# VHH binders against q7z443r523to685: the designs that were tried, part 11

Target 1, 163 residues: q7z443r523to685
Amino acid sequence: TSLNMSTHQLTITVNVTSLEKSLIVSIDPDSPLLMTLYLGFQYQPNCTHFHLNITLPKDKVWQKDEEYTWVLNPEHLQHGIGTYYITAVLSERQEGAQQTPSLVSVITAVTQCYYWEIHNQTWSSAGCQVGPQSTILRTQCLCNHLTFFASDFFVVPRTVNVE
Short names: E, the ipSAE of ESMFold2; O, the ipSAE of OpenDDE; V2, 0.75 times the mean of E and O plus 0.25 times the DockQ between their complexes.

## First folded at step 4 (VHH)

Design w2 (framework vhh_7d4b_2)
Fold by ESMFold2-Fast, scan of step 4:
Structure w2 (fold): chain B 163 residues (1-163), chain A 118 residues (1-118)
Amino acid sequence: as target 1 above (163 residues)
Amino acid sequence: QVQLVESGGGVVQPGRSLRLSCAASGFTFSSYAMGWYRQAPGKQRELVASISYDGSNKNYADSVKGRFTISRDNSKNTMYLQMNSLKPEDTAVYYCARVTYYSGFDYWGQGTQVTVSS
């Protein structure tokens, strides 16, 4: 969805129905826009009343779609199943220095981490969590046994020798 | 249709340099991390270097660190690998690849042969 940011804030409502998957919140501004997101459970958060926050765009990212993506793992959804509110607030340091867009798009998605388990010859999520570099298009998997960035996974080809 | 085309390979003597190019088409190149892989005869493919979507982050395999430099030009949809101080151990087919986090990489080209011998 597209929402008006001319009031310098945006409210997103998310109905969390399961804590077995991670929530991905993606903000897509038409041009670069510095903002802080605040998370609240059953209330609309602000800069003085929230239980989690993040500043976007993220720095030191690998994929472009990581910049405006917030990954909320089950551990971050402290109050359990129910309605969460996210308030996005434009940073004041953009005033006079940057042209801010009047409209942004918001996408929310859920994802789960999977890895190949040789014992059962199937994909499993055990021992893995969704990483902060995840986006709506790509899931980063951080596993207590291995990560998908470990060398053992880069030596296995995925195009011609696997079906 | 995603297409990656490598060029710049050849036969060189030890200690010399080569510059590889990868021309990308069929996707928004400026939005994706990219990398170079190589495969020597009888060996598994190894990641040589990777570069973030905007070029601000780069990683190198220990075997090439300090000798190879990865770069990209998003206006030309092209990625490069500058290979200096080439060694016989660098002999391999070099592949351009689009990086993903789920499978490591999802597309790569046909490769370009680099041979380092006297």
Scores: ipSAE 0.278, ipTM 0.718, lowest interface PAE 2.9, mean pLDDT 78

Design w20 (framework vhh_7d4b_2)
Fold by ESMFold2-Fast, scan of step 4:
Structure w20 (fold): chain B 163 residues (1-163), chain A 120 residues (1-120)
Amino acid sequence: as target 1 above (163 residues)
Amino acid sequence: QVQLVESGGGVVQPGRSLRLSCAASGFTFSSYAMGWYRQAPGKQRELVASISYSGGSTNYADSVKGRFTISRDNSKNTMYLQMNSLKPEDTAVYYCAVTYEVSFGPEDYWGQGTQVTVSS
């Protein structure tokens, strides 16, 4: 999906059919573009009426493709299944020289973290969350436990406790 | 094909230094955060140091803070781990990997590892 940002705002419609997975919203502008995204459930949000927001590009990223990616976990989709609206608004405080990109691509995807649970002989997501450094190409998994298959199947917690 | 090749391990006495290198190929190295993991005999594999895609941010396990320094050279697709003041408890096989990623198998952790032994 490619969309025109020349109107200084853009609305994305996302139909959430399950709360078992995290939603990833990825925006790829033609050139660097400071924007704020607003989330609304069953209504079109704006800068004065929204449920959640984020400013892009993100400042503290570990991977380049995180800069324009918003990760929404089930805990962020508190109103349950249904239609969510995201409004992207161009910031008046653009970094550097003034820019007006004519085209932006938007991709939405879903993802989840799993690990092998030996006692039940099955895959489980218990104790894991999709991290904010996730992108449409990579899923960051933040878990409060270590897998029994540490050498063969590996779950990496964000905070390393080595004591 | 993603490939990671570790080098620089060896046998040293306590208090000495080693520098590990990880040569990466098969992916856009400059776009991904990287990390160094280690696994001692009979222990779980642990992340000891990580570095952001640009090299502007680093993170270390408490056991190695102040002693280890991670760095990268994106023009050479290479990551390094400078290990100072080595201790016997640092003895392990050291692996490099794309950090914070989980797969349904070990395919995201491609290096063969390099052995570091710290003993008298």
Scores: ipSAE 0.011, ipTM 0.398, lowest interface PAE 8.5, mean pLDDT 75

Design w21 (framework vhh_7d4b_2)
Fold by ESMFold2-Fast, scan of step 4:
Structure w21 (fold): chain B 163 residues (1-163), chain A 122 residues (1-122)
Amino acid sequence: as target 1 above (163 residues)
Amino acid sequence: QVQLVESGGGVVQPGRSLRLSCAASGFTFSDYAMGWYRQAPGKQRELVASISYSGGSTNYADSVKGRFTISRDNSKNTMYLQMNSLKPEDTAVYYCARVTEYWGSGSTFDYWGQGTQVTVSS
């Protein structure tokens, strides 16, 4: 999906069907754009009314595709299952890009980290979090408090494209 | 097809310097973090140094910190490892690699080069 940001704003709609997985929102602009994203549950957010926000591109990233990726863990989706809206607003400090219409591509995906738990002889996500360096192409798994495991982790990326 | 080609290895005396190069092709080099690994005879592979896609961030193993410098030139699709004050303990095959998946508490690398031998001999 591609959207025109000549109006300095775009809206992304995400249907969250499970709180056991992390939501990954990836925005790929045709040219570098400074933007702020606002998250709302069952309403369209703006700069004065939102649940969470982030400024993109992200700083101090290791991979280029991390720059315009927002990782929302279950802790961030506290309003539960349902429709979330994300409003992306171009920075008014961004010259040139605001003078030229820009196209952006938006991809949303869900992902989760799994590992083999020898104690129960099954796959589990307990004690693992999807990390902030995750993208639609790569899932970062940060596993803490692992007490019992016999083998390497297994990452199961589950992609659900919305719109 | 992803290709990584290491060069610059050789035999040197302790205290000398070598500069390794890694020429990359088959992917957009400037989009990826890169790293150098080494494997000494009878030892496990060790991550020596890593560098972010832009070159703005670097990490080093404690064993080489202050002696080695990783850098990259995205216009030339090339990564470098400047190795100063070489010690016999630095003797290993050095590999360049591209960052791929994260699992566990760290990151993994793929698309290793063929490796280049560094021997530090008294």
Scores: ipSAE 0.333, ipTM 0.722, lowest interface PAE 2.7, mean pLDDT 78

Design w22 (framework vhh_7d4b_2)
Fold by ESMFold2-Fast, scan of step 4:
Structure w22 (fold): chain B 163 residues (1-163), chain A 121 residues (1-121)
Amino acid sequence: as target 1 above (163 residues)
Amino acid sequence: QVQLVESGGGVVQPGRSLRLSCAASGFTFSSYAMGWYRQAPGKQRELVASISYSGGETNYADSVKGRFTISRDNSKNTMYLQMNSLKPEDTAVYYCARDTYYLGSTEYDYWGQGTQVTVSS
């Protein structure tokens, strides 16, 4: 869904049911928007109370579809399963002279890297990590071994609250 | 702009050694598994050796196992292939390659231009 970011804040609610997969948060604005995302567990975060944050768009990306994507690995979701809240705060210092209220699309998904283990005759994620260059459309797999890869992903339920 | 540049090829006699280097630029080298391919005239390209993003895992074709060693230096964005006990059958153009960024395959998406290795008297 598209949302109006001309308000000060946008809240995304994510229900995490497993710590075996990485969470991908993608924001797709109609025009460039400088924003900061804050992560909270079982509470709505803000600029003075949060667990993690990221400023978007990311600089120094390999491909442009990474600019508004935040990858949260299980190590970042260390409070366990439950409801996580992400608050997006629009920066007061927007870049560019043609700034107007923009619509944004918010997509959340989960993904994991799998490979075939010949010894155990099964798919495994051991020795692999979802990399920071991942997006909704592409999963980067960083592995300490060489083998065939596969991934899965699905959209995580979300609730949006605009202030 | 992804660039892979091989060097270190040449002409050597059987039983000698060569060390190939692959200088990578235009991407985050430390995030990709890498490999060395070779192609002899009239034959298909074959994967000779591969190495994980950290260097912790390596794999070799049966034809070169025990003779070739692959390594990488992520601080220098460089991959190496140490080739010992070279045989005439090792004569080929050697290519460095970057593993795919996308899932579902072991395909390599970028190759260098290659460096010639000739093993002859």
Scores: ipSAE 0.000, ipTM 0.122, lowest interface PAE 16.0, mean pLDDT 74

Design w23 (framework vhh_7d4b_2)
Fold by ESMFold2-Fast, scan of step 4:
Structure w23 (fold): chain B 163 residues (1-163), chain A 125 residues (1-125)
Amino acid sequence: as target 1 above (163 residues)
Amino acid sequence: QVQLVESGGGVVQPGRSLRLSCAASGFTFSSYAMGWYRQAPGKQRELVASISYSGGSTNYADSVKGRFTISRDNSKNTMYLQMNSLKPEDTAVYYCAKETYTLYSGSTEYTYDYWGQGTQVTVSS
């Protein structure tokens, strides 16, 4: 994965090697920053050519750290294994004036929900899905059974200036 | 295909006991936590008791602790709620529910599915 920033946007690259894990994209701006993220498979997306998008900050969250987090489940990575690109485009604020550059931290992680299956004495993901309220600090596991749970994280921190 | 059927409700006087049963089918009963919800007239539904897949852990609402006992028999795909020392405020429709839940690293939230019509429990003198 690589992080490049240009004026008014930044690009994140993610190499997906497994269709069993969810991708967590977390953006942490120094101040509130309205943006739209676009997802593309094997190409750099933009506002007119993309597979999926999301506007941040999210307007309906349970905890504040969810506001700038995008959860991409295997069903959202439908083109399979390969390189995905995410382009974040900054929206002009309704102030009538240009703002000074802001500092933005970007963290990507992959996670998966699993539980201990006593009958087979192994860890299983059956009946569990990573939920949309997940963040880089907490995995929301939507499970249809109660048992001993765990999740795996791999975090790649990055920091960029917004201009 | 998932089906939960409640039974055992009725009309009793305060201080008496009732045992509710929930017969489950359409899923591997021994792999899921189960719970009992109730809804009184004009009130929101509330979770009164829950039990882990093995029966090794139980949880109760403060209003029923010490009076109600939840149990399960995985060989019979059946869950029970033994209700002792019933009070008029226990009057409600009781629903059996199969677990689905949200787990966070530092907390756990449970959501249960309602599958039956429930069973009416009325406590009156």
Scores: ipSAE 0.006, ipTM 0.212, lowest interface PAE 9.6, mean pLDDT 74

Design w24 (framework vhh_7d4b_2)
Fold by ESMFold2-Fast, scan of step 4:
Structure w24 (fold): chain B 163 residues (1-163), chain A 125 residues (1-125)
Amino acid sequence: as target 1 above (163 residues)
Amino acid sequence: QVQLVESGGGVVQPGRSLRLSCAASGFTFSSYAMGWYRQAPGKQRELVASISWSGGSTNYADSVKGRFTISRDNSKNTMYLQMNSLKPEDTAVYYCAAETYEVYTSGGYTYEDYWGQGTQVTVSS
């Protein structure tokens, strides 16, 4: 869904139910927006109190849809399962001509890499990690072995606060 | 319909150069990372070089690093591979690819959704 960034920030709520999968947060603004995202566990983060942050759009990306995508691996979700909050804060220094409040779409998903394990005749995730170039549409799988791959992705239920 | 059309292949002697081109149509070329793959007879298809959507980042296989240069012109929907100091080991069919589903591996399988038909490069005396 679309949201209005009139207050120069928005809050995304994510319920993490597994630490074996990576969380993908994708923000799709209707025009370019410079923003910083802050992650908090069981509290709403801000610029002075947060667990992790990222500035979007990312530079040095492979696909254009990576520019507003944040990949959070299990190691980044260090407080365990539960509710995580993400606060997106609009930068005061915007590029381009349009300075009006923008509509943004937010999608959250989880993904995990699998490979076919011939010995057990099953799919396994051993030796694979989700890479930072992953997006809602594609998963980067970094594996330490030679084999055929697949990936799964699922939409994570979320709530977004417009204030 | 999505189309990727390779050109510029041929037969050259060792130490010479070739320039491959890939013309894209039917999708938003400037939004996709692009790559060149090659396949020699009896071998798996391997990634040779890749370039980000903007052209700001590139990657190369160790076997071609320093000899090959990948580039793109988003205004022309075209990607290029400049191949210098060609070796007999570079003999293969070269494929243009655009990434729509990506699975990277440190030694296994790489998936690319949009493919060209390929262009033959032969390096022989």
Scores: ipSAE 0.050, ipTM 0.532, lowest interface PAE 6.1, mean pLDDT 77

Design w25 (framework vhh_7d4b_2; at its last look DockQ between E and O 0.65; V2 from the best seeds 0.00; counts 0 for: pae E 4.6 > 2, grease 25.4 > 24.2)
Fold by ESMFold2, look of step 6:
Structure w25 (fold): chain B 163 residues (1-163), chain A 122 residues (1-122)
Amino acid sequence: as target 1 above (163 residues)
Amino acid sequence: QVQLVESGGGVVQPGRSLRLSCAASGFTFSSYAMGWYRQAPGKQRELVASISYSGGSTNYADSVKGRFTISRDNSKNTMYLQMNSLKPEDTAVYYCARETYTIWGSSTYDYWGQGTQVTVSS
């Protein structure tokens, strides 16, 4: 999904239905943009009232698609099942210049790592975590087992508001 | 068409230096992490060093740490391996490779160069 941004702020609303899965938020602008994301549970966050924040693009990333990806693990989502709000605030990079709208793509998804538990013949997530190098293109699984591993990936509904 | 071409190999005495180059074409070089691998006779191919898409992060095999330096120049679509204090055990064919993504979170390499021979002996 592409959005035409004429302001310096947007809001993403995501309904989280599981406390076991990680949330992947991808905000991919068509031109490099510095932005800060703020996370709120059941309220609109801002720069002074939020649960977590991150600055994008991330530094020290390995592949380019990691730059505009926020990985929120279950410990980051401990506030509950329900509606999470993400406010993205763009940095002002031009002084006295005409501001040009930019296009951004917003994708939200949930993912979880599993391994095959041989004795019970079922999939389990015990001992596996979604890693920080995860993106909408891949899930990094960090497991303490040497058994067969897999992950799921689901794009989830969201609402995006541009101000 | 993706193409990776290594150069700079040769025969040198122990303790000397070589610099390998990998010229890339057919893709957006600045968007991909890259790596140097080597394969000695009778051995499996091993990662020597890898570098992030921007050059901001690097990794090295323990056997070369402190002696080898990986770098890249995205304006020239070229990756380098500076090999100092060469030892006979560094003798191998050296390959450059482009990193790609896997669903399972491990890195893999989808394109490889032809290799360049490095021989360290007296």
Scores: ipSAE 0.119, ipTM 0.608, lowest interface PAE 4.6, mean pLDDT 80
Fold by ESMFold2-Fast, scan of step 4:
Structure w25 (fold): chain B 163 residues (1-163), chain A 122 residues (1-122)
Amino acid sequence: as target 1 above (163 residues)
Amino acid sequence: QVQLVESGGGVVQPGRSLRLSCAASGFTFSSYAMGWYRQAPGKQRELVASISYSGGSTNYADSVKGRFTISRDNSKNTMYLQMNSLKPEDTAVYYCARETYTIWGSSTYDYWGQGTQVTVSS
């Protein structure tokens, strides 16, 4: 049986409560699965109407868990605090011959990078950005200062609907 | 728990070759980028080579480019460093390490092996 793209999609719903942190979206399939993710704010996006998109798995990645991870920095969440929708759509041609049902694991988390300010004796996020190689297992921190670095990590609630 | 065990070190004359192996256990080896570091007496530890989780991408220190080749066999949970045209300056303890993340263009490593001695001398 041929794949029907209108029935092979899922929507992830996430409530963003802070614009100081980056949103990490992990959609890890049990077998390789070519998909495109679309982002919408206060609406369910599709292939013809979306704010941002990404094709997964990402190519030329350094760590395996980067393949199915989308990093959305505060600059990507510019519409503000509220409900964001991510629609994942399966590609009609999959690498590999089998059209067996695939299971995906969806995790959403927020993370932020900090550095230690020696003069103020405190942690600051100024001059630090969460990098695109970040995943649910590790945070890539791109900072303007050479000092001590740290990050936080919090799993956030999400809803997943399959169509 | 997490274990990294180096082997293949020894004493060789300049111009010869050695192949180091790093056997990994206690984690999903095929999911992590890995690296080789070395430390000579009285010197700081330096990154020699690194390899992506799949083996599709590699990086080398300028001092070893063209002479050393890093590789991995994910089915055997093993990483290798093929060292050709060895020089006295390559004398060091060699450590394998599991990579965790990149900061400011630099990689950080969270687990290390005990090291294997490489001595290049006449």
Scores: ipSAE 0.407, ipTM 0.758, lowest interface PAE 1.9, mean pLDDT 82
Fold by OpenDDE, look of step 6:
Structure w25 (fold): chain B 163 residues (1-163), chain A 122 residues (1-122)
Amino acid sequence: as target 1 above (163 residues)
Amino acid sequence: QVQLVESGGGVVQPGRSLRLSCAASGFTFSSYAMGWYRQAPGKQRELVASISYSGGSTNYADSVKGRFTISRDNSKNTMYLQMNSLKPEDTAVYYCARETYTIWGSSTYDYWGQGTQVTVSS
């Protein structure tokens, strides 16, 4: 989904229904852009009031598609089940950009890494977490054991307000 | 189709230098991390060096640190390996590869070149 970036700020609203899954947030501008993302739970965050923040594009990524992806693990979402707000604040254009981008692609998804637990005959995520290199295209699973089998991936409905 | 073509290999004496090139085509080169591997006779293929999509980050095998330099020119879709102070143990076929990673977090590579022979001998 593409959004018109007509102002310096946008807000993404995500309903988190599981404390065991990671939230993947992708905010990809049509041209290089520096922005800061702020996470809030049950409130709209800003630069002075937030639970967590990140600056995009990421520094020292290996693949380009990681630049504008924020991976929020369960420990980052420990505030509870409910509505999370992500405020993205535009900082400045990257070098080479002609103008402030008018379009950004925003995608939100949840995912987790699972393996088949033979004893309980069920899928388990024990000992596994979604890695920071995960994107909307691929899930990186970091496990403390070698028996990994699969991951789930779901696009999460969102509301985006441009201010 | 994705293609990787190595060049610059040859026979050199110990202490000399070589510069390998890898010409990439068939994909957006500037979006992918890349790497160099080598395989000596009777040995397993091993990672020599890797470089991020932008060239801002690099990684080297311990055996080549301080001697080899990996770089890239995204405008030319080309990756390089500057090999200085070459040793006989550097003798191998050198491969360039496009980097990816498994879903379990391990680095891997999905496309390879045909390789170029590097021989270090007195």
Scores: ipSAE 0.235, ipTM 0.675, lowest interface PAE 1.2, mean pLDDT 87
ESMFold2 (binder alone), look of step 6: mean pLDDT 84; pTM 0.847

Design w26 (framework vhh_7d4b_2)
Fold by ESMFold2-Fast, scan of step 4:
Structure w26 (fold): chain B 163 residues (1-163), chain A 122 residues (1-122)
Amino acid sequence: as target 1 above (163 residues)
Amino acid sequence: QVQLVESGGGVVQPGRSLRLSCAASGFTFSSYAMGWYRQAPGKQRELVASISYSGGSTNYADSVKGRFTISRDNSKNTMYLQMNSLKPEDTAVYYCAKETYSLWEGSTYDYWGQGTQVTVSS
């Protein structure tokens, strides 16, 4: 989905069907854009009415593709399953040269960390969570299992929702 | 260290005007949105006016629209609030606030000044 940011905002609709997976929201502007994202459950949020927000691009990132990615874990989706709305509002403090807002691509994906539990011969997500350095192209897995953390036993099932 | 110093408050009669000033230091003033909060005893803080980093956009609480004007001078690192047609209901301590950005919490306003008292005596 690509929307013209010259209107200074866009709205993303996400249907959450499971609280066992993390939601990844990726914004890909064609030029650098400072923006704030607001999250609402069953309503369209704005700067005065929301229950979570984030300012993008992120300034403390390990890889560049994290700059415009918001990771929402099940604990952040506090109202349960249902329709969530995200409103992205363009900030007036654009950095660098004056820029006219252009087209923005938006991708949403759901992901979860899994590892093969050899003793029980099953896939498990226990003791793992999706980390904030995740993107639609890779999932950061933060696990309390030192034995599995640095292994090839992780499987990251993900789907892309371009709505 | 971020420092915001408010001035210009006082005691005035209803219908009079006051101009508040906020002198900012410790950050790049021209890069941040600024605002004015007020708090009367026993009430929550209210954001009464805000201004973009460039001064190109302003917002006002409904209670002060048409009476208050916010402005800034980036060359002097100073923000102003011109308050006209003051009412007893405007009596409060007024605080200068700077926009704060965080990766997780997004944009909000924090204040680091002591505030300036405005009293509109009926």
Scores: ipSAE 0.000, ipTM 0.100, lowest interface PAE 18.0, mean pLDDT 73

Design w27 (framework vhh_7d4b_2)
Fold by ESMFold2-Fast, scan of step 4:
Structure w27 (fold): chain B 163 residues (1-163), chain A 123 residues (1-123)
Amino acid sequence: as target 1 above (163 residues)
Amino acid sequence: QVQLVESGGGVVQPGRSLRLSCAASGFTFSSYAMGWYRQAPGKQRELVASISWSGGSTNYADSVKGRFTISRDNSKNTMYLQMNSLKPEDTAVYYCAADTYYGSLTPSEYDYWGQGTQVTVSS
């Protein structure tokens, strides 16, 4: 879905129904776009009122699809289940003298790392976390043990507004 | 086995158009940023255009802005370069590449490259 960024701000609404999974937020602009994302729980955040932020595109990435992806683990979703708001604010300083796009696509998804636990004969996420190199297309699993593992993800229902 | 295969090159007169295609196989195409590079005789290989994994972001060399358009179709594992208003200075071998490293200090030696397709613009 494409959204209008002409007001220099965009609000994304995400309903978190479980703290067992990580939230992945991906922004896909039609041209390079410097922005800051702010996270709020049950309120719409801004540059002076937020509990977590990130500047995109990321500087140090393994693959280019990571540069506009924000990974929010359960430890970052400290206020529990409920509605989280993300406000994206365009930087007035655009690098490379690039044209500001009028439309931006936003995708949200949740994912988790699982491994088969032989002794209990069940799938478990214990000892694993979703890594910062994860994207909407692949999950990086960081485990503190050697196992056979799989990842699982699905798209989270979302609503977005232009501020 | 990773494979990138270019097609669509040829000989054209100045002012005409060509469309290059790059068919990818052996890796998760939709997860990689892709680009077109070119190398003219006696010159170093240079980036012509790049496109994000989703196709939502593109970047162009100053010499081709307004004339070339890069695009991709992730359902077909194919990337394209539409080349309009071709000039003799665009004569080069064109390579497609998968960009596995962006903005990091990791060496790009693991980038995947095609074998190239010749584009000649002559009167």
Scores: ipSAE 0.000, ipTM 0.106, lowest interface PAE 17.6, mean pLDDT 73

